VH-VL binders against q9h9l3. Designs and how they scored, part 132

Target 1, 176 residues: q9h9l3
Amino acid sequence: PRKMVAIDCEMVGTGPKGHVSSLARCSIVNYNGDVLYDEYILPPCHIVDYRTRWSGIRKQHMVNATPFKIARGQILKILTGKIVVGHAIHNDFKALQYFHPKSLTRDTSHIPPLNRKADCPENATMSLKHLTKKLLNRDIQVGKSGHSSVEDAQATMELYKLVEVEWEEHLARNPP

## First folded at step 7 (VH-VL)

Design w39 (framework fv_nivolumab)
Fold by ESMFold2-Fast, scan of step 7:
Structure w39 (fold): chain C 176 residues (1-176), chain A 124 residues (1-124), chain B 107 residues (1-107)
Amino acid sequence: as target 1 above (176 residues)
Amino acid sequence: QVQLVESGGGVVQPGRSLRLDCKASGFTFSDYGMHWVRQAPGKGLEWVAVISYDGSNKYYADSVKGRFTISRDNSKNTLFLQMNSLRAEDTAVYYCAKEGYYQSSAYLWYFDYWGQGTLVTVSS
Amino acid sequence: EIVLTQSPATLSLSPGERATLSCRASQSVDSYLAWYQQKPGQAPRLLIYDASNRATGIPARFSGSGSGTDFTLTISSLEPEDFAVYYCQQYDNWPLTFGQGTKVEIK
């Protein structure tokens, strides 16, 4: 198998009334859940809405944050050529302004066997919080002070590992 | 179960004001952005306004900007739309609508639940 | 603003037939597109979000596909309760916009 990583990003609101999602934190973990990357990222545009309830990001985190273009280069270096696991990962890739090959992308919000194990409809998009509680008996994204992208990336990797053998066999027979 | 109940609609003369309320139940109101969407008689849907989960950010369609004000009271699970300087073309059924789920702090502005709507008729 | 054009305007079919509804965007909306069903006198009901994900409680006969500018809602076999108006909506850019609707009516 190729090397595999899991990613989770946090976005803040930029643009008119904060309605553009801009990258403001990125966490990447390896197969065992060890952190490979975890940085606050400074968007090139003025932050209108920190979205702190979900992002956990505050003005203090932006003081020494890595500028977007530099952070993007670092992140893409880690992702290139690897199998990348995420949850609703298209949002992360959009914030990174990056195209990752579909053949190397694993989205835990779109893996039918994973939903089956959780007794959920196969083609519904279930939240990471719900799948993690149902399948790993673990509460993530607790409280009102924001999510940990490290915690989310770790949970995402663990969820994928539950169906990895079955799903990789399926993809080998039915290439995307 | 999730419920959104609009109130405050009625018949009003051009140039007057009206306030719409939307009472929410069955979910944590303070966790979601809320929208107003309207539908003129026999026509399609038109997005009107949005307010963020904490009330700090608001945005409006050009057709209502400067005349309508969206607000919310999270302690009362209530969304409001203050409509000033009403015009005949504001005649519509007004729906309040709840944003979908949030993941990775990305806002997803599809509407998983809608109220039943309240009719606003602007006529002389 | 992004304009969504739905076609056909009216689709006249019988129960049991397949319905295919199109929504075309004036510029790319990625996969940020939802479909709603509306019956006379009722509020819209979410069917599909993120182009292809069925909302909770929506029957398997409804499916969505597409990305970028071209999207399709398919009803594999029409039931009597499916005769309604269908709207697409994009949420990639502001302001949020809806298509003008496709009316699925009985022959």
Scores: ipSAE 0.141, ipTM 0.712, lowest interface PAE 3.4, mean pLDDT 89

Design w4 (framework fv_nivolumab)
Fold by ESMFold2-Fast, scan of step 7:
Structure w4 (fold): chain C 176 residues (1-176), chain A 124 residues (1-124), chain B 107 residues (1-107)
Amino acid sequence: as target 1 above (176 residues)
Amino acid sequence: QVQLVESGGGVVQPGRSLRLDCKASGFTFSDYWMHWVRQAPGKGLEWVAVISYDGSNKYYADSVKGRFTISRDNSKNTLFLQMNSLRAEDTAVYYCAKEGYYQSSAYLRYFDYWGQGTLVTVSS
Amino acid sequence: EIVLTQSPATLSLSPGERATLSCRASQSVDSYLAWYQQKPGQAPRLLIYDASNRATGIPARFSGSGSGTDFTLTISSLEPEDFAVYYCQQYDNWPLTFGQGTKVEIK
């Protein structure tokens, strides 16, 4: 039994001209795709740009949102000691102000065997939407009303499972 | 304010080398993938190379693969393009370009900011 | 590689007229398409990203539409500063590619 979860966060724009990405939602799913955590999170700074096209976040979601410091504690409790799967996961960890060990991190945006299965260059980084369509024949992130971080986390876990055996063997022989 | 400033362009003979620098300011350079895009005089835009936020991933257009090397120094907010074995067809204005901001699982590889460009002329 | 074909190559119009520029992809790029404006001696300037979203500071007269293989940039009423070359760019697949450009020139 693997102690493995997948994470996807949504960010909103704070700071000058909305250029700073601040955490505003986090979803975590287990190996089977069941939701372990899914909360809207209130940034400590004024939201300049909700980035709703991608984030799916609107003002109404902030009314009962969990303050950042509290949400961070809850999330880190779930992630600590587990293998964490994500897509472009560095951005999620940065938004959480968290360092997760590289040996326990799996980023589906740069796993060469996964790109190879999708007929993409091994060194290129493909979007989650593209890999999911190519390898799972499923459309995610459809429309203009924003992404579902639950849907993204679930797709990310399913993509990783396509190369899990091969990639875990590679990492065991070639530790990061 | 976001600013990208290229330097290092000039006139060189075929077969020689040049290194282009791009100095970034006004954003957290270490968080973004960075690109080089070129434009031959009077022609359109051609994507050249990309480098990940930490420098671990690099990809190149087929026309420059094996000759050009992209790199970065996050401590200096500087992007580099080492151009070897230059050819006449490499003559172009070279632009440093920043990717759009990341939304977690989405890479937005449109270019929200560009440098002013630096001209590289390969001629004898 | 995905080829982007822009049409027309040149569009000759007067200030106040509507401009409609087309970009066609050789295969679907979903909504991963951007539009840029370039004036002589200047770097390109982002106008539209994700097919229909205006970049910060871009006037409302610029609008983008389309998905899949057929995309349109519309300038509802041309201003003197809008006479420039316009490029579309796809970012759905590698390598990243640009259209050959449409020149919008004054009549």
Scores: ipSAE 0.389, ipTM 0.806, lowest interface PAE 3.2, mean pLDDT 90

Design w40 (framework fv_nivolumab)
Fold by ESMFold2-Fast, scan of step 7:
Structure w40 (fold): chain C 176 residues (1-176), chain A 124 residues (1-124), chain B 107 residues (1-107)
Amino acid sequence: as target 1 above (176 residues)
Amino acid sequence: QVQLVESGGGVVQPGRSLRLDCKASGFTFSDYGMHWVRQAPGKGLEWVAVISYDGSNKYYADSVKGRFTISRDNSKNTLFLQMNSLRAEDTAVYYCAKEGYYQSSAYLPYFDYWGQGTLVTVSS
Amino acid sequence: EIVLTQSPATLSLSPGERATLSCRASQSVDSYLAWYQQKPGQAPRLLIYDASNRATGIPARFSGSGSGTDFTLTISSLEPEDFAVYYCQQYDNWPLTFGQGTKVEIK
């Protein structure tokens, strides 16, 4: 059996007019929701837009933040060989400039049984906030001051655990 | 339900100006980046401009840079495109388009909703 | 800029047949690729985003696949309303770009 972790990243805007998404925070939790990693990360390029409404990142968080290359190395050591759970996780992997095998990836935005439990169309992409409210009766990403990537990673793991047995059986019969 | 309604199109002479408006409803306008996409008669789609959710960041296609200005008024749920120094090659149907959702502060500029379009014809 | 090339330019098929449309990018766009349907006189309609995620309200006969530079839109069994022009769009890099379109027409 492989170990399982959940990840959520926050991105800031760099590049032309702040439209490139660069990694600025990463949180990883274990199966029980305990934090394995949570660091602010300094992009190699000038930050044009902190996207604070969603990221929760402000200029002060960049003081002594871990440089991207160092943070990436630390994160990849935690992810390699594990089942990694996330929500719209391809965005996190892109920000990390990392490829994780599809056979070890679990994306809670693309699990039909999870949507079915939430009384949502099976093939629709539902937000983490909606699924968490509907299935866990918990409000996340509240207010206008940004999201907590720790909170998002914890909610993502808990959502996956609701369908874990059913979905792992499906994947065993239908390998990706 | 989400609706985007464009207005302001018409026939103008080369070198003139025209302003397009896009009225949004059915979603929290101030939470999403907005785009203009155009389509010349019988041709494909061409991306024109983007504006961030709060209006602080803007970017333009090279073909319109310096001539077009994108802006928004979040209090009125309205997106604008100010088109100056119009050329015959700007003749197109102009669509207002809404970005997809954010997750983990990711920027996902695919277009989940489009307006009906407004025709701009630049002719002498 | 990233160039998207769609093939074939025109696909002539009958209702009930499978349609397979290709979109090739000049460089990797990872999975940041969307597909749109456009009927004459109408605005484009989102079908697929993130290469394979079906948009809300889109029938199950539409599916997307691929990653990197090679992408496919499949319509498993054409309905009369599916005869339209289809565009792919990448959102991995600026400026945003569209393919030139594939017209699916009645044989």
Scores: ipSAE 0.163, ipTM 0.719, lowest interface PAE 3.3, mean pLDDT 90

Design w41 (framework fv_nivolumab)
Fold by ESMFold2-Fast, scan of step 7:
Structure w41 (fold): chain C 176 residues (1-176), chain A 124 residues (1-124), chain B 107 residues (1-107)
Amino acid sequence: as target 1 above (176 residues)
Amino acid sequence: QVQLVESGGGVVQPGRSLRLDCKASGFTFSDYGMHWVRQAPGKGLEWVAVISYDGSNKYYADSVKGRFTISRDNSKNTLFLQMNSLRAEDTAVYYCAKEGYYQSSAYYRYFDYWGQGTLVTVSS
Amino acid sequence: EIVLTQSPATLSLSPGERATLSCRASQSVDSYLAWYQQKPGQAPRLLIYDASNRATGIPARFSGSGSGTDFTLTISSLEPEDFAVYYCQQYDNWPLTFGQGTKVEIK
């Protein structure tokens, strides 16, 4: 059996007109929701747009932030060889410039049984906020001051646990 | 220089089939969900279908479910809409549309770029 | 499905005047609402997303406000190129839906 973790990242805008998404925070939690990693991360490029409404990142968070190269190394050491759970997780992996094997990746935005439990169309991707409200009766990502990647990672793990047994059985019969 | 270019529109009789293509350039196509939105002559916008970034998830408006099939080929940066059993009420300009920029925990299903549209006329 | 109702259907104004367009949802869409501009023979153009964020390249005279069920698009001082049809769109729940449009025309 492999260990399982959940991840959520926050991005800021870099590059021309802030159109490039660069990693600025990463949170990783274990199966029980305990925080294994939570750091603000300094992009190697100038930040044009903090995207604070969604990211929760402000200039003050960059003062003692871990440089991208160092943070990436720390994060990859935690993820390598583990089952990694996320929501729209391909975006997190892009920001990390990292390839994680599909056989060890679980994306709660792409699990039909989870949508079915939420009374949502099985083949439509639902937001983390929507699924968490319907299935866990909890409001996340509230207000205009940004998201908490710790809160999002914890919610993502709890959502996966609702379908874990049936989805792992499905994957064993239908390897990706 | 993001561009979406639709093709395949034309005049067809009721009950026939037509396939629309949408060629994407100027962004990493495989990173974004893609949609089809239509507009009947002189009318407003109507959402038709969505496909996830990897093609694994698809969803349709009730008006087209069972008749239309959305698909994509990420190696060719192309989005498709296969339209079967066409009806007069399917007459519209069909736009392909790209989802907004991404963040890890969210899907932003506003459309930051649209194609020029391709007209489909289902003759009486 | 969530129904979006735009008002007024037509807004007749002169260049330099302020335009205020309303969009009301049949149930809460939180802040998951976008605004588009469409000119005859053209594809829609994104103006505002997530209720109040201007899209890249959109002039400062365009602003969006609101949350829940009541939303407003404001054009502080109309320019000749702003006379067009405007649509709101919700992306809180499936199916995605658009309002019926507000036409802003020259008086």
Scores: ipSAE 0.521, ipTM 0.840, lowest interface PAE 2.8, mean pLDDT 90

Design w42 (framework fv_nivolumab)
Fold by ESMFold2-Fast, scan of step 7:
Structure w42 (fold): chain C 176 residues (1-176), chain A 124 residues (1-124), chain B 107 residues (1-107)
Amino acid sequence: as target 1 above (176 residues)
Amino acid sequence: QVQLVESGGGVVQPGRSLRLDCKASGFTFSDYGMHWVRQAPGKGLEWVAVISYDGSNKYYADSVKGRFTISRDNSKNTLFLQMNSLRAEDTAVYYCAKEGYYQSSAYWRYFDYWGQGTLVTVSS
Amino acid sequence: EIVLTQSPATLSLSPGERATLSCRASQSVDSYLAWYQQKPGQAPRLLIYDASNRATGIPARFSGSGSGTDFTLTISSLEPEDFAVYYCQQYDNWPLTFGQGTKVEIK
C-alpha cells in the first residue's frame, strides 16, 4: 500500500549477564495497520534472559522460530526503499544490524509536534504508551505478560498519521 | 565491567562556572540516554538533566534551566555538564547515570549504573 | 511534576526483621518505578525496576510490588549490610522525580 510501514521489535537478553539485546520478534504493519510481517526470531546466541515481562517471549516461542539470518533478509526486503516509522527506532535497527537512510526514517519519540499535541515538553522523549493514551485514548502494553509488537507497531503508525502532514512539510524544508 | 567516572568538581564562588565530565566504558555509549542526578549534603536525590543517545534531545529540571547545558561526545564516550551562574543551592555531589536497556517501544529511564559522584561546593 | 512520598522517614529495626517501605505517587506512574539503595559515601545502587523486577545481582530477600500510585519495597529478613537509605524514582513522566528517602537503621 502506501510507501510507508511501521515496525516494532522485541528483544531478549544474550551475552554476558544477558546484557546484549538480540532480536526475538519483529512486527511490521502497513499504513492502514494491516500486518505485513510478524514472526518469532531465533537469535544466533544462547538466550540468557527472555525478558518475558516486556518481550512476551518464552522458550516455547523459540521452537520453530525463524533463524535470525533468514528473518533479517525477509525484514530488510520489506523495509528497503520505504519510509519506516518506529518509536525509538534506532534500537530496532541496531537489533536488525541494519542501516536505514535517515531521510526515510520517522521516529515518533523525536517528533516535537507530536509531544505538543500531547501537552508534553517538545524536546523530551515520551514513551509510546504515554503518547498513545494521551492522543488516541487507548491503553497499550497492558499487564505483565509482555508487550505485543503488533499492537506497538499499529499504535506507532496511528500516532505518526496525526502529525504526518506537518512533519513531512518540515522534513522537506529541513532535510535530515 | 560497566564504569562511569566523573571529574571536574571543586569549590567555586557564586556566579562562576564549572564543567563536569563523565567518562563511560564497558557498554556502547552511543546507544543510551545519559543523565545527571545531584544530591545536596545530607539530602535526597534530585534529577538534573538528560541527553538522548545521539545528542539531539536535551531536557532539564526547572531549577537549572538556562544555567546548565548537558552535552556528549560519542566518539570519546564522554558526557558533559556545563554549569554557569552557580548558586549556593547548587552545592551537591553530581552523579552521571546510565539509562536501563531499551525494550519494545519503551524507554527505561531507571538508572542501572551510576558514577562515583563528584562534589561541587558553591560558597563565598 | 509527579511528587513521590516515601514513608516512614525512618525505620529502626534489628537484623532478621522484615522491612516494608512505602512510596506513593501524586498521580499514576503505571509500573514505571525503581528502587535504589544508598550507603554513606557511595553512589545509589539499583535494586528494583519496573516496580517488581529485581536488578542483576540483587538478593532474593528484596522484592517490589505495586502499580499506579502505591508501591512497596520489602526486605524479607534484614541483613547487616541492608541498613541504608532507600529511594524510589518514577520514570513515567518528565521531570524524573525521586522520593525523599527512607532510612533503615539499626535499633
Scores: ipSAE 0.620, ipTM 0.878, lowest interface PAE 2.4, mean pLDDT 91

Design w43 (framework fv_nivolumab)
Fold by ESMFold2-Fast, scan of step 7:
Structure w43 (fold): chain C 176 residues (1-176), chain A 124 residues (1-124), chain B 107 residues (1-107)
Amino acid sequence: as target 1 above (176 residues)
Amino acid sequence: QVQLVESGGGVVQPGRSLRLDCKASGFTFSDYGMHWVRQAPGKGLEWVAVISYDGSNKYYADSVKGRFTISRDNSKNTLFLQMNSLRAEDTAVYYCAKEGYYQSSAYFRYFDYWGQGTLVTVSS
Amino acid sequence: EIVLTQSPATLSLSPGERATLSCRASQSVDSYLAWYQQKPGQAPRLLIYDASNRATGIPARFSGSGSGTDFTLTISSLEPEDFAVYYCQQYDNWPLTFGQGTKVEIK
């Protein structure tokens, strides 16, 4: 492995009327797309809104889910010291209540060369679904039963690999 | 608890510049993308510009591209819109607007909170 | 650019009646559609997001439905405070666009 992983998380709504986004699933894959971690995670607060349309989370998934504090420890053990790739990855880190160094973070929603390859405006934040269809000719996030965080993490890693050489060179010349 | 307060509106002549400010409170400003949306007198809503949570990405409506610049200062919880080369058709109430809840590493650009708006009138 | 067409332009009804508002997109926006209410002199207020999710504090009489290109906002029984202009908005693709609005007015 290149000491590089890709992550995607799913959130559910907690707090008054689902005001708060809480971690409810996390998937991590290695450079080749093999799954390193994929667990449903039980928030410490009562779930008000499963957001099933997007998260794919249902009440049944929470029955034997890993408690947040334990899951967070397992996830951070995998992420620490590695280059972490994600799409809109700030949201994942916020749900994990975790700060990952910018120098080791790669956000496929903020890589201008990737948008350029997709014939999209370089400064617009494009969806993972759009970039994956344009560049990999693959449909993800299909249907109305929610997204697969494994599928999203795998697609994110493959997208990053398309610009890896170019972007790593850019970051060496322009440190964040 | 969430509050967005715009300021900087007024009457200006065509070709001049104006800067709008939007002060945010009641949420973690640095976690959300922010937008400007305008509404001409008696007309509908028109999206103007967006800035990402960290200020690294900015995008504009074609009608303002090259003339308007969106920016933010996360240390001051403030969003800005620098408006240059103003035209009569830029006359509108300008609202700052906050993106909604985030989900599964995605951006959802509906607006859960809006400022009260600030009127910009461009006339000679 | 995705064009949103709202109909009717004006809906004249009495308190207690059901209001049904339509929003049609020129191409699929999946479920990335929101509805807003705006009263004279006020900022818009979020009612519905993700096509059918009611925003915090919004009364149960408001409901949204639809996906793809055809969306509906329903107010089951109009209250006096519900007479306002309603806008739909898509956030599936850039630029973000709004419908031209439907005015719900007293008969």
Scores: ipSAE 0.620, ipTM 0.872, lowest interface PAE 2.3, mean pLDDT 91

Design w44 (framework fv_nivolumab)
Fold by ESMFold2-Fast, scan of step 7:
Structure w44 (fold): chain C 176 residues (1-176), chain A 124 residues (1-124), chain B 107 residues (1-107)
Amino acid sequence: as target 1 above (176 residues)
Amino acid sequence: QVQLVESGGGVVQPGRSLRLDCKASGFTFSDYGMHWVRQAPGKGLEWVAVISYDGSNKYYADSVKGRFTISRDNSKNTLFLQMNSLRAEDTAVYYCAKEGYYQSSAYPRYFDYWGQGTLVTVSS
Amino acid sequence: EIVLTQSPATLSLSPGERATLSCRASQSVDSYLAWYQQKPGQAPRLLIYDASNRATGIPARFSGSGSGTDFTLTISSLEPEDFAVYYCQQYDNWPLTFGQGTKVEIK
């Protein structure tokens, strides 16, 4: 099929009381789930809250992490011109300070047919964990020590593949 | 400091309409899903409605579906609840509530900050 | 919808005593459970999220445990300001639901 990748980013809290989300890890996989990119990324601002329960990021991961500006350049080179799949992907693009064309963006949290297959309300946003369990019968994001952005990106690609044909047809008839 | 301030509550007759506003400050409003939660006098908490960060997705409790409309204006940091065809059973304190921070494709639909609440009384 | 049942309905204790509050779900909610404290005339305050994580500013005497269908909120040694109503909330599935509350009152 067309060149397609899936992305998942981890963020840490910076700024006052850690309320700003800053990119701290990015994973990108290809259509078959093979890893194209997976790096820890050093935010330009002081980290106030590692958000380790979700991000899996600890202070030790910031040692030798790739500076944000350099990581951003590497990531954008991979994403440019490709269909990019993600779950609540606007958060990833925001953390990257990047605009990706809507016509090449696929958000598995906003695909009504996917929710329908999972017996979930079509207009409610469902977590990646819930959709993956319902549709792929697989548990991800297990434990309390943070998530694997690689596993999340892989699950996201597999979920999109379940609705790819019908959703691409929908988008062809209803361009974003 | 994060603050959520509700307004618009009052006494209204059955069948009438009322709009609640919730003004947010101290965080990037456009980054978070927002909810309305209500509490009838002397009773527990009941979830009412949710709206996504950009306003594109909305979902409602069955008890209010078709009568209430949630909306937001990110340029004004304001959340709204338009309440139509009000019934006595809608009498409650209405709270706006902020989702926790989004992380790693998980939706943190717990409420880390709440407004002070605004009382809506539906009576003849 | 997922029903959350809290027990006991009322817990009468003195300052310094340990409080143990239970929340049971009608089906698994994994670890997607939060606990809130509410005092008369006030909005609820988040205490615990993801079953066991303390919210910012919450004292160490508050702890949460459990997963699946059985959850517990523990206050190791009650302070005067801890006498309040406590609610659990699940966010694993729609609609979001709350327990009916447990009132912790002074003896």
Scores: ipSAE 0.587, ipTM 0.861, lowest interface PAE 2.5, mean pLDDT 91

Design w45 (framework fv_nivolumab)
Fold by ESMFold2-Fast, scan of step 7:
Structure w45 (fold): chain C 176 residues (1-176), chain A 124 residues (1-124), chain B 107 residues (1-107)
Amino acid sequence: as target 1 above (176 residues)
Amino acid sequence: QVQLVESGGGVVQPGRSLRLDCKASGFTFSDYGMHWVRQAPGKGLEWVAVISYDGSNKYYADSVKGRFTISRDNSKNTLFLQMNSLRAEDTAVYYCAKEGYYQSSAYTRYFDYWGQGTLVTVSS
Amino acid sequence: EIVLTQSPATLSLSPGERATLSCRASQSVDSYLAWYQQKPGQAPRLLIYDASNRATGIPARFSGSGSGTDFTLTISSLEPEDFAVYYCQQYDNWPLTFGQGTKVEIK
């Protein structure tokens, strides 16, 4: 009954020495990996560090980017009432200046069964790139096209599907 | 200005306990994983422990597992290391260290900011 | 655990010379390698992250390169303040590990 989407945001550095993470791209995909949203987003503050190696964002992407306030409204309309899957998703929600209920949030960086399947310490936080490389081997890996938030969101949904039955059962017995 | 300030170091006898504090300022503490790294006198750097942004995940070096406990209080911007059953080989300068900025597609366990360190000497 | 081996242990150079420091990993760490500078009595300072990205405020004379198991830190022209110990660190897998350090000292 409840729809599920996956989100991945790219951030650029703003503020003193580029230490503030500001939203600069957001991608949202549905359960099957189809793109529901993918826009470059213009931060309200001056960009100090594009973080291009990982974000994939360059100055050219900012020319026709959607202003933050408009993009935020569009994104929140898609997320509201849905189960939202992400990786260290609190960073995405912070960049969006948005609260999403914990009962409807799934964070693939904090799912012990997923780490176990990847032969990683269950209590350590692993990167999306690492988990995708270990568990989704032979798909286009996040590492090879890894600055695409669309691919990151798709990989995140696929990772969650590997543990969905087990994790939803766990959450039913241990509500967040 | 990002700043990390450690306190709680001192001289302590083997088998005793000591707690280290690290006060953070200049960034949103609750958004970042935090680590403890130590350096024995005249030696190199050794990773000790990590705690996730919300305190839900903790992981330790084998040398300290079962003896040390990492914790944090996000309301006070403070990181802690509770050190029990101290041994002579735990003698070191202890640094708290902040993870780099977070991107979901990237690894971020490099340390963009370090405290000045606090010396722990375990001797009789 | 992944072992990082730095070479040489010591570089004796003069100001203005080029310094090349190596870090070799016992297994691939992809590009998840950082370089730190440490001066006596001070905390380490981040120089390079993700093998080649210069940290904010780090002078252009510092550069990093490499991937997989073989990494290099280059200082194109040594300044007096660059004489220090340099450490590499991998963050591809747990536990996090550091190299033993390379000391860059004045000739």
Scores: ipSAE 0.385, ipTM 0.784, lowest interface PAE 3.7, mean pLDDT 88

